# VHH binders against o59646: the designs that were tried, part 12

Target 1, 363 residues: o59646
Amino acid sequence: MKNPKFTENQKEIEKEEFEFLQKLNFIIKESLELFNTNLKNSMKFINYITLPIIMASIESKSFNPFSEIIEKHIAFILNSKMNSLGYKFLPLGYSSDLTYENDNSIIHIDIKTANLENPSDFKDTVPLGINQSSYPGVLDCKIRGKNIKADCKKIKVYPNIPTTYNNKLTITNALLFIYPDYKEIIDEIREDYIAIRELISINLKDILTPIEGSLEEFLNYKPSNEKKRLEPILDNIVRGYFIHDKLRHEFSENVEKDLEEFEKKIIGIAKKLKEREIKPVAILSISIPNGELAPHYDDEIVSGKSWGSSFRYHYKKSGNSVFKGLDNKASRAVFLHINKEYLPVLKKYFDPITVYELTEKRL
Key: E = the ipSAE of ESMFold2; O = the ipSAE of OpenDDE; V2 = 0.75 times the mean of E and O plus 0.25 times the DockQ between their complexes.

## First folded at step 5 (VHH)

Design h1 (framework vhh_nb_b201; at its last look DockQ between E and O 0.08; V2 from the best seeds 0.00; counts 0 for: pae E 25.2 > 2, placed apart)
Fold by OpenDDE, look of step 5:
Structure h1 (fold): chain B 363 residues (1-363), chain A 121 residues (1-121)
Amino acid sequence: as target 1 above (363 residues)
Amino acid sequence: QVQLQESGGGLVQAGGSLRLSCAASGFTFSSYAMGWYRQAPGKEREFVARIYSGGDTYYADSVKGRFTISRDNAKNTVYLQMNSLKPEDTAVYYCAAWGSYRSYLTGYDYWGQGTQVTVSS
């Protein structure tokens, strides 16, 4: 239930949150080129990690194969910037990707990546972890209009972040980096990969173990929540074969020939990936309200996603953007970067789009 | 107009008991979490106990096992049963209200005027 009147303390908290958002805006904007450069440098190792194989092993849905790389680079760069501004890295072990401390505040930053062509990543809602919240809540048992559980009406979630740490205000921001997908490149190699998997499957007994009778048991083992075991095994074998310089197994001459041809294709795909510019088309920051502000936002913020572990921020509710300021100020969901070329596409998922001007401020 | 009115405070001997009440009006009581804070002379206000709209309770370590918070939605009243009182429990006790399922430390929507509790040695 929303309080019709805001306390002075709540206003001050919000002010601090927005001030940090402005600072974050500056940091991100000045770091755009750095993100790109560092990521390009990492791309030199695409062949070594057989990334195209990894890409091909993923189902037909849009997947960003660079998600982990991107997140790591972002984290590193942000860490460097935050440290330079006097913040101390504060690993808490149970919340956020990055946490920092200064004299007056504890800053939590959660980093996520999304693909532009994967609506499930951010259409209408942005996934967040409940560990990013500083207040408990009751969430709907729905995601995108579908019930998570048929017999569930609402779920109770609990935060992992307090509203304050020893009189220091907690500030929490989620950063969503939206990238183009590489579907066209992945699709180019997917069929070949499937063929290779089949080849490996035929030779699976020779590859996995010389122990008779153990393979069937191994392959058929299914934990309570596991549907398939064979496919992941095959995927890893294929990856392993190329990662370990093909020395782990001897195949028939025909199979080896096929593998060699596939390798050439992989190299080709890797080259294509390296040549592709890897820049975010957009960067969205969500300033998650401090728990002290919860009464003003609870009904409009999040829905359940994963029981007891995650929730989703709703960009729109009842036709209106959520995560607004207390006095109908600009949204807490702010694009810190947008490639204007992609603006029409982004508007399909986000409307309105709120941006801040670049302002230099010290944290 | 929102009102929180505390009652039940007074002077009690160490080891004694008191029951505080807070009568609420002017808002949808059942939708709010209710809590108790206390402030001793020269000290900062500190958390004592809270009860959520759903009935869940949380206590400060210093009062855990001795104090019990409860609520009666039909009467729009929150209670604090204080047992085994100690001199260090001497303080002004404040009733507070905030949105449902809230875990606030300092940012409450509404505050009472407080009631004095004095525990003599």
Scores: ipSAE 0.000, ipTM 0.190, lowest interface PAE 18.2, mean pLDDT 76
Fold by ESMFold2, look of step 5:
Structure h1 (fold): chain B 363 residues (1-363), chain A 121 residues (1-121)
Amino acid sequence: as target 1 above (363 residues)
Amino acid sequence: QVQLQESGGGLVQAGGSLRLSCAASGFTFSSYAMGWYRQAPGKEREFVARIYSGGDTYYADSVKGRFTISRDNAKNTVYLQMNSLKPEDTAVYYCAAWGSYRSYLTGYDYWGQGTQVTVSS
């Protein structure tokens, strides 16, 4: 695609995107103390959620055990503050869960977390799902550094979010929370949990009695998905035993000893999680270009896989992280928070670091 | 308030050319797909041409190769260049708009009042 000039309508779109970015940045920045307080309050209950965290870590699902908690606290803040500024909460199917409207715009905000040890999730890029952008992604047809199809750059992968909703402009933003690595803590216990599931599986007949049908008939019923019928039963027994104090002393003495030892490990992990720093390393606020701004961001919004439903916005690729149609050199990606203990590490990944600051003038 | 105003209709001899315009106001024009439909006397409206916000175009088989749809986002205007006109092209031509590809399945959001095109033999 050649380098066409921005139309007047495209410049107006970028003005609206920039104005909203400033409002979002203000709301989040002013609310950081509340966010941190709410997060600490959640951590008072870590003992009750540690086993669920361990269970969710199976098959390398997540290395940030606090992702869901973070998302819920930020959603609470946004729902409160957006309403106070005249934005009505507007949940839509197959779109961002944090969706709002006013007279002129429909706002989509997506909350993302990234592990500091995995820079491909946050360094100069942000991943986008098909429900998280209105800008079509350019298909990347490279295989091991070769372009297999020369015209792939012109092929678009279309997202679910439209560029407008019936005369209201779509505005799409991401809030990216970078966290310390928790992998070492979680990896210590993951293999032990798998072993406990197998131990329970071998001894399942000790604790099940026929009431309505045989255990063998129950176990032979296949679920509708790829998961084995046994896995939900084992997870249920784990919850019953460790959370609800059920089935105690129903296993043999040797099995009970192994279960008690695992319980001690759960308590140890809870202590490690409680002692770990729970504050984010950094918070980035990102304005994602509206699809009507095509083709100006085609080189920056790229399909992450050939024919896949995932994209990436490369907000620093090509040396630019600005609203390209505005004269003011405003950044589309800004830091709202930096933990100063991690600043040396962050400087390895970001150069420059653009920071939003609350300001007040007194004469 | 949304308005679509067609212009450029009239009487033309077979084999001639005509350019229709549709000026739009009251919505973000660059974000909308735009299209043309036509209705001959005693017939239902039929699709003629469509242009999406990204520039992709589609045409009815009966006009393919003769008609060209285009848009000027700076002027909030969509055009229909009609060449090699036939008496069968005689109809009222309507401009239409809709705000996203997903809303295509529910039809157009807005319609103009129509402009008469008459092709004489």
Scores: ipSAE 0.000, ipTM 0.088, lowest interface PAE 25.2, mean pLDDT 78
ESMFold2 (binder alone), look of step 5: mean pLDDT 85; pTM 0.858

Design h2 (framework vhh_nb_b201; at its last look DockQ between E and O 0.05; V2 from the best seeds 0.00; counts 0 for: pae E 24.0 > 2, placed apart)
Fold by OpenDDE, look of step 5:
Structure h2 (fold): chain B 363 residues (1-363), chain A 121 residues (1-121)
Amino acid sequence: as target 1 above (363 residues)
Amino acid sequence: QVQLQESGGGLVQAGGSLRLSCAASGFTFSRYAMGWYRQAPGKEREFVAKIYSGGNTYYADSVKGRFTISRDNAKNTVYLQMNSLKPEDTAVYYCAAWGSYRAYLTGYDYWGQGTQVTVSS
């Protein structure tokens, strides 16, 4: 029976989860400036990552080129904070980005980034780590009108973590950092990059002279039916050219001239990227219920990735979300930070929006 | 009203020892993790040691092997035994309390006023 009355133990667990969320809120808010500072520092090397950004822009969809950088910075900062607070880092070797141990609990933190203009990142659902739950879930075979898996109605997802480790409570939170995209900047260089790729493609045989005898076989190799091999190869050649001082590949004079012009454009794009403020428009925390609370919460989840082995938080505007409530709260999905300027946009995807205020503590 | 009162600070020579005490009142002491932080002039506050409600301890690397944190629940007091003190240990030491709920990440709920520790060379 779903929604039985909470036992006293379950109430205590939920309370702990809620308090944990509040503490997390404090950490995140205190770290906002630090997140920004670290990202700014990293921008000094933006020239080296500009090409990857361009490569990612081949697709028409919105893309956050800094997603990996952001996630790493966040992880580092959180780790530093957790350590400074006396938590023991506990790498368990599975899907949690960060895991910590204290006297009473094992804490799992999953870090995600999302692009504001990429609805697939968070529209109706928020991505979570693979099986970062302590209770079984059920995946629908269809999400957003598309079949996740053919010839099934539902898929059972198994927990990847226990409800307790040696009598320590497992606490699991996902953190979603929502950033604006950089499409407007990337679009300026996309077509040029495509042209450069084409240029390289035409000259590929000359460039790859050392492997001429096997070039066709190499290019036609398909590890799976799903990926084209040529595009990644071209991307890497272009990257190699610019990263390795143009010395690794000999190009014709005409090609080199075109590449030089392209380089100037890249520099321009890099400058624009450096000048842009890299701040989250919102930070969303999802408190994943401990498995002991499973009877009280919706156990239906949606797939977050392919193969039906991962899941996402399913947001329902009616308030009946998969991870609804903390002590009758509207949702376990709580915004820890919101730039109010983006509130109208966020409301398109999240309504209502639940936030907790920070209570500052000072020495 | 919640109170944390530190004592035991003072001036000591390098290589010497001090024992800090923090007397707590106004909350259920046994349910709280207790910790020590320190702040030197011009520096950020840094973690020193923590003792959980269950008795487990955690130390900063800089003090590991030299400092020992302990607690007496009957007296509502947490202690920091500091041995082999160094000039770099000079700071204001603060006592902190945080509720022993299983999953606190941050933010001690209560702080003391601090006690000065000065280690001379």
Scores: ipSAE 0.000, ipTM 0.179, lowest interface PAE 18.7, mean pLDDT 76
Fold by ESMFold2, look of step 5:
Structure h2 (fold): chain B 363 residues (1-363), chain A 121 residues (1-121)
Amino acid sequence: as target 1 above (363 residues)
Amino acid sequence: QVQLQESGGGLVQAGGSLRLSCAASGFTFSRYAMGWYRQAPGKEREFVAKIYSGGNTYYADSVKGRFTISRDNAKNTVYLQMNSLKPEDTAVYYCAAWGSYRAYLTGYDYWGQGTQVTVSS
């Protein structure tokens, strides 16, 4: 039969997963105002020029400059609220950084941030590392969209998290925070940063004087297969000049003028970053099935692109994913927050959109 | 060693009420989900209500709005308040304990002896 009956143990697992999902959803929903306020106030404590300089020096595509700030604020909220509910933080190795326990359960929460303009990171699926699930993944044997002849479904991708640990049920969840793209702001400063590095390079003699030997020999020193010493020196001078107010007025007047004009531009970029919505477009809360629930979710948890080192949970595959063993068929994936300005865009990616509604809970 | 003892059953007229109690011993009660099942003569045992260790409740559709499950962790006792009783509620009612982690590891489900509830028309 394709859908074997849930055992009594499997039904209890799903009820525990559902109970925790409700607790997590309540905590995050209750804390949304604090989260939004804390994120906005974080911009007051970042040097106004530091982020643009870091962004300009990074070559990676579509970098979200706020992802680590966002994750730290979410972790702070969770640590505060989870502890007050009797869950203790566990700094376990080879697990998510957000691991908690109480008498009955070990909780793993993975925080994901996604760029709204990159839907493969969030649309109908959530990527998981092997340390973020206890459910074995089904190996996807398609080559460019076609199955091979062999029965590849005999081979599973096995995660690191056990289904139980120390007589406690492991419960795994994901919180997915979707944000706007910041690429256009990053593009504004990239070419100017390159020009400033060149300007500094040409004029290094203003601030590096030889005691003995040749400045050119010093700067062109290159160990085997390594960059010239010049490159990190240029980035260091940029940080010293703009972030730390060092080396000011050590260059010639024309060079100083150009550096000050660049400073005005990156101050403008910093203001644009601060004015962009740092708050999420949407927050999606996802209960990831425990591995003891096999085979009930085999079609929804599959190997990722790395063939054995990651998974994807297709929380929308076969319709909306639900707690299949519960009579109420509650959704395993619910929205906790939607920025209504972006609702038309979100409806392109999600149909239906299941929204969590607060219920009064008196403890 | 583990014991679940139901009480409070009996004969009641349709539309009446009964309150079942289940006293538990031999395990850490506050760590267990507790529930009620029932079995009428000639029928399979069916789920009635469950209360999780964290206090959340779940009911069969046939009893929603009429039955209320509760627990007192200090007294190691689970209750089932049964209101608006119908002849179809006639059954032996069993208390059950489902360890939120121990049952997963051992495969044990603990059951009481049952208490008879008879609803006359």
Scores: ipSAE 0.000, ipTM 0.095, lowest interface PAE 24.0, mean pLDDT 75
ESMFold2 (binder alone), look of step 5: mean pLDDT 84; pTM 0.851

Design j1 (framework vhh_7ubx_2; at its last look DockQ between E and O 0.01; V2 from the best seeds 0.00; counts 0 for: pae E 20.4 > 2, unsure alone 64.3 < 65, placed apart)
Fold by OpenDDE, look of step 5:
Structure j1 (fold): chain B 363 residues (1-363), chain A 120 residues (1-120)
Amino acid sequence: as target 1 above (363 residues)
Amino acid sequence: QVQLVESGGGLVQPGGSLRLSCAASGFTFSDYYMTWVRQAPGKGPEWIATIYSGGSTWRDDSTKGRFTISRDNAKNTLYLQMTSLKPEDTALYYCATGSLEDWLEYGSYRGPGTQVTVSS
């Protein structure tokens, strides 16, 4: 129903959502230092495992190469905090990264990282996992602003979690951790990495199990919208070489020499990274409406990165998206942390910026 | 005006103990997180611990094992009980409002610091 009136049910749901936001704010504020990481902490193995894969990106796009590690690090911290506050971990098997249960609610927390210099991560909209939400979003026939078909009808997607479990309300909150770009460090050895990949590519026949007559076709296979199969294979081989202590493959002397030189460079890069504190410049919390609130928030949800599997919260449009029906209205999207130095940059993508300290404030 | 004054520092032998205090005024003490930070000569500030209403967070388990952070809201005082002190604990110790991030990024208040020197 277009423009449904506020219902008592809506008020109750939003109250619960808001209360959780307050708890989340508390957790984030008290944990700010813990979110900081480096190679001595959560990124101990970055030079062996993560960095080679990161370097495999031949795309010019800016991204946080440490995103996965950071997300897990954050998840660990949040889990500890949630448990300490009496929330019971709820292993649903398939849902959000973190799921909890209290007396009245089932809580889903989605953790995401974004790169400040990658507008695609959060420009105008913040990506959310539909599998982590009870909200049945209406998706346009667009992918990141591109029209797929002019005659395409909007599709309402069904989330993978219910609005309630055993009379407990499902609450979903997304946390977006925004980090600066580390591309400048990675780019220092990008060309070297490319050379290594090429070198490995030339030696693939010796590395891969020969398949009669079809290796080239196999490697050049491009399924649907995916990259060529060759690319991830090469990336994996590079990673494997270092991860498995160079025992996986026997290369020619020349190849080994090149790989050794590259290893030295990697170590150098790791050293540089070690000197840097990896901390978020901002933390954005998005309270995703419960599915029961769909009539009230449909316009706030747009097509996600992947059709049918994700959606995005329309932040700019929703700059005034608040918990409706409450006496003290609060924004659903609030920054729980901002480095002021980055505020001007953040304002390019987020306007207005609402923050929480003890109370909601506009910056 | 917000004021923080640290005290309790001094010279102590390795393995010794000290109790630092931070007297706070000029704000509602109970409403704010409080943080201990230390800074050794030539080094940047090092976060030790933050106390909030629901508990505390620590830089690492080692520090947590040796130190205890507490507060008395009635006295507007923050404490850091240090035990098993090591030479590497030598630093100027500060108390600050909020978290280290708040201190560094938002310019939260801190005191002049109290010197802790651990030496045989």
Scores: ipSAE 0.000, ipTM 0.196, lowest interface PAE 16.6, mean pLDDT 78
Fold by ESMFold2, look of step 5:
Structure j1 (fold): chain B 363 residues (1-363), chain A 120 residues (1-120)
Amino acid sequence: as target 1 above (363 residues)
Amino acid sequence: QVQLVESGGGLVQPGGSLRLSCAASGFTFSDYYMTWVRQAPGKGPEWIATIYSGGSTWRDDSTKGRFTISRDNAKNTLYLQMTSLKPEDTALYYCATGSLEDWLEYGSYRGPGTQVTVSS
C-alpha cells in the first residue's frame, strides 16, 4: 500500500482541506495585531489573576499561566471571523467546541499550546485526542527500539470523528501555540504558597469560630486522605483573605505579618509576569488529514505510547508535510508567526522553517 | 550507527561533585542539540538540561545552580558538571540527541547511561 494512487475523491478531499487551511491561515495571520492588543488589555488585570495562577501551578512542573487567556482570545477571533467566510458555529456533543459548518463541510479546529521546554509536544508532531482526528492511527509498538511482537503494526486505532457527516466533508485543523516556560518566575513563590497553607492550617482555630461541637468535630475528623480533603478548605481561606479582603485580623499578629509579606511577594510576581513577553514563541497551523485519505498518511498518524487512547500526527516525518494528492505539494503545516528572539532555538527543532505570508508567492 | 557513550559516574558523598561526559559518534554532532536525562529506580525519566549547537542552554529548575551542561563540538563530546550533590540525585544518567520523547520512543538516540550514586 505504499505509494498507492490517489482516487479522484481523495484528490477532491485534499483540495477542500487546502482551501480551508488557506482561509484559516489568513484569518489568524491578519488578526495577530488584534490578538496582541487583546493580550495587553488582559494584562491590565494581572494583579487580580496572579494568586489564582500560583494556586493552579501547584501540581505542574511545566506551566504557561496565560494559556487559557491566550486560547480564549484566539477562540474569540475565530468565532468572530468564521461567519465572514460563510461558516456557522455548530457545537456538537463529543466533538471540538470550535466546530463550524457550511454547505459542504463540517470544520473542527483545536487550539493547542506547547511549552518550548517540552519539545515532544511540538517538534515535528502534534498530539491529538480521539476527538481531534478522523484518520485511524497505527499503534506504535516500539519499546527501547524493539517491536513488542512481530505483527504489531497491523493494529489500528480508530478515532471518534467520522470522515463525513452525512454528505458534508469533515475537515480537522490544529493551531499550535509554542510558549516559553514560566516556571522559574513562580517557582520560589509556589513554595511560599505551600508554607502559607501550612501556617493557616496550624492556626485554623483562629478563624473557624466554634459552633457548639462543630469545630472540634471538623478538626478531629480523619478522612482517608486528610491532605487532599484539607487543601480545598485552606485554599478557600487563602481566597477569602487575599482576594475578598475577608478574615483580615482574625489571625494573630505574627500570622497576619507573614500573610502580608506573602501578599507583597504576589504583587512582585504580578509585576514580573506583566513585564515578560507573553506572545507565543511560534504559531503553527496544521491541516490534519481526513480518514478517507487512508492509507496515504498511515506512516504519519500513529497511536502514541498511550496504546490507543491518543494519537500523534507527525507533520514533519521524513521531512515531508505536504498535501500528497495535490500537484502543488503545498505544506500541511505552516508557521504563521515566529518570535525572532527564539529563532536559534527553533532552528534546532525545525529545519527548514517555512513561514506563511499574506502576499502571494509564485509557485 | 549513532552511538553515545556516557562516562564519569560513580559513588560520591553528599555535597560532592562529578563531571559526566558523553562521547558521540555516527552523526554530525555539531548539527544536533543534546540532552541529559536521568532515571532513578522506580521513578519515571527526568529531563535535566538541553544544549543547542550554538551553546544556548535550557534546564530544569530542580537542578538550577548545581548542574551545568556544556559541549565541545570539536571533540564530539557533551558534558554535565554536577556540584552540591544530594542523595536524591542518585540515578542512571543518560545523554541523548533529541527530546525526552525521542529518548523514550526510539532508544537509538541515547547511550547506555552512567550510574551516579550519592550516599553516606
Scores: ipSAE 0.000, ipTM 0.110, lowest interface PAE 20.4, mean pLDDT 76
ESMFold2 (binder alone), look of step 5: mean pLDDT 77; pTM 0.774

Design s1 (framework vhh_nb_b201; at its last look DockQ between E and O 0.00; V2 from the best seeds 0.00; counts 0 for: pae E 25.1 > 2, framework grips, placed apart)
Fold by ESMFold2, look of step 5:
Structure s1 (fold): chain B 363 residues (1-363), chain A 118 residues (1-118)
Amino acid sequence: as target 1 above (363 residues)
Amino acid sequence: QVQLQESGGGLVQAGGSLRLSCAASGFTFSRYAMGWYRQAPGKEREFVAIITSGGRTYYADSVKGRFTISRDNAKNTVYLQMNSLKPEDTAVYYCAAYDSWTGLYDYWGQGTQVTVSS
């Protein structure tokens, strides 16, 4: 049979997943003003964290400086609100950090951010880590453009999240926050930061005199990892100088002038980050099918590029995302918020746009 | 006092049907997985079917498609509908309750005999 029917158990699972999605959507929708207020309060202190943000993002071509801040505020909101729905916070070490339980279920919620300019991170699909689903992904055992294949009929991508925890049903969800690209703000200082690190590096003899051996040998030493001692030493000096006001006047006058110029640029970037629109472009809420629903979502939950260690849920692969076993044809993926300024751009990626409310509206 | 009381066993002709019941008392039935096991003479006790507290069902390959496990939480009762019976199904059938906290079947019934004649 090519079209297996949902069992009664599978229909019960989808009913529970749908009911939780409704609860989660209500909590987040109700809390949007609090979320925005909390984010605005964090921006009062942006001057103190701008350099750490720049340092953390130097190796990245795509950067959302708010991603960790967003995750912390959403976690606070959920921890505060979920108990009113009978759920208790239950962090587990080998699962998502947003884990909750009640008598009947264990809830995993993953908070994701995506750059609007990189649609592969959000358009009709959501990437899933091994700790973010209980549904085994179909393993693609072909290499694109090659005639090399393996027989993978017997294996799948197996996640770490079980379909039940000691008879409690596993429910997994994602909240996806889509933001504008902040690259242009960071780019104007990124190359300056690299240059400043080079200036500090070639002038380390002004600060760091080895007791034994050569300075070059010390800095080039590579312990059991890939990084030379030079890298953490440079980062430490940067923190000491700009955050802790240490090491002033330990460099030559020319180097000190360049460091002071960079310090002014950090302050300018902090101002630009504070002034940037901090509301997300859109917030998408996604119910990820439980693994007991196999094989009904095999076409939607497939291996990612890292074969065996990740997968993707294509929540719009064959049309609108729905709970396939429910008569109501409810959506598994809905928008909780849309910034109307970006609606023309969002319509390039989504049609229709399904928005959460008592009656879904098309935009 | 926890009790599991099986009923519905007996003698039946091959190809026939029989319905086993297991009435439970003395524990919170709706929170337990319930199962059926069987033991034929000279054999080890073997798994037949289980139904979770959430209603998910599991069957041994030898009975799949012929047997159906179900539960009625309002009556604290688990059932095993046995259709297309074969002489190989002859055994003592035991009801069991699985406790999630111990990870073991804590409660077993005394068993009911099912005999399928050729």
Scores: ipSAE 0.000, ipTM 0.082, lowest interface PAE 25.1, mean pLDDT 79
Fold by OpenDDE, look of step 5:
Structure s1 (fold): chain B 363 residues (1-363), chain A 118 residues (1-118)
Amino acid sequence: as target 1 above (363 residues)
Amino acid sequence: QVQLQESGGGLVQAGGSLRLSCAASGFTFSRYAMGWYRQAPGKEREFVAIITSGGRTYYADSVKGRFTISRDNAKNTVYLQMNSLKPEDTAVYYCAAYDSWTGLYDYWGQGTQVTVSS
C-alpha cells in the first residue's frame, strides 16, 4: 500500500526523533572511553563476581559474562549524560528502566546487549515491550510460531505509552550494544565447575551447620516455579570460598584440594577474560517511530518473543537495507560506534551500515 | 540488642604480649563464627583470625605462629592471644560475628586499639 503522504506534524515529529538521535550520538561518542574505563575497573573483581554469573548457566550457549556489569555501567553513564543535557530521570512505573523527561519530550531508551555470535539477538529486529513505545502494533496471534486461536490472524496491541504524554512528545530509542563472544572461554571451566558443585553437594553435611534432620527438606524445598535452593546454595558456597579467602566454610581435605585446583583454573580463565576485548564491537541506535507516524511504518511492526507483552521493530526489511525515515534519506538504524576490525563480520548482518561520526556516513 | 565489646588493647613493647577479649550478647553465640580483624591508619581492614562455630581456626599468614584465637561459648566470648608483637601489628582490632550459613559478617564491634612500640 502506498504510504499516505505524511503531514507536517509527522515531519516535525520525525525531525525531533532525529535530533535526539544526534544527541545520543554525541553522548555515546563522548562516553566511550569513560564506559570502557569503568567497565575495566569492575573487572578487578571478575573472579568473584563474574564467576557466579557465567556459571549460572550450565547449558552450553552463547553468553556474555559481562552483561550484567555492562548494563549497569551503560545505565549509569546514560543517566549522567542525559542529566547534563537537561533531562530528568523519569520512571513511569509501567515504563522501562530508562525513561527521561525534559521540557518538550519524554524519552525511553531501551538498552540491549548482544553477542556477536548470536545474530538472533540483533540481526533484523529489536524486541520491545508494549510499554516501551507509543506505536500501536498489529501482531500475529502466535506464540513462538504457534497460533493461540485457529481463527485469530492478527491482533492490535495498544502501547502503554501515548504519542504525547503530558503534552510532551514521546520518543523511543533502542540502544544495542554488541560485544564479542566469550563462549569458548566459559566452556573451558564449565565442566570443572559442575564437578566442583557435585563434590560440594556430596560433602554438604560437612560444610553446612547441621540442622538436625531438616537439611534435606530444606535443600529440596522448591517455592513456586523456582529452582531448588540447592543450586544457588552450592553456587554461593563456591563463591564464598574464594571471596572469603577460603576461611568461611569447613571443607574436608579432599574438597579443599579440589577447590585449590579449581582456583588455579579460575585464575586462568579470569586472565583470559580480561585479556579479551571487553569493548563493544558496535553500538546501534534504533529510533522507534512515534505512534503519530502510523501507518507509515506498519510493516515494520511484528510479533515479539512474548505474545501480548512485546513486539518487534524491524530495522532491516527483507530485501531492503536499513530502516529509513519518512523521506527515505535519514536512517532510523544508525551505528553510533563501530570497531572497524569487525566491519566484515557486521556486514554479514547489516547491509548497508550507516554510521554517525561527526556526520552520517555510509560504510 | 546485639553487642560486641572488645577489650584488652593497649600499649605494649615489641616482643610483648596482649590478650584481647570480645564479649558478645544479643544473639546465639554458638551458631556464629567469630573473627578478628584489624585496621591500621591509612590501610584497609585486614583479616587476622577466625574460629568457626565448630571450633576450627584460621589465621592470616602475617600472624601465624604468634596469635591464637579461642572461644568460650559458656561466656559468649572470643579471645585473641597475641604473642611476639611487632610494630606492624599496631592497629585497631575489631571483633566480628558471622553466620556460617550466609558467610557474611553480621555484627561488628567498635574496636580496641593495639599499639606496639619499637
Scores: ipSAE 0.000, ipTM 0.217, lowest interface PAE 12.3, mean pLDDT 79
ESMFold2 (binder alone), look of step 5: mean pLDDT 91; pTM 0.916

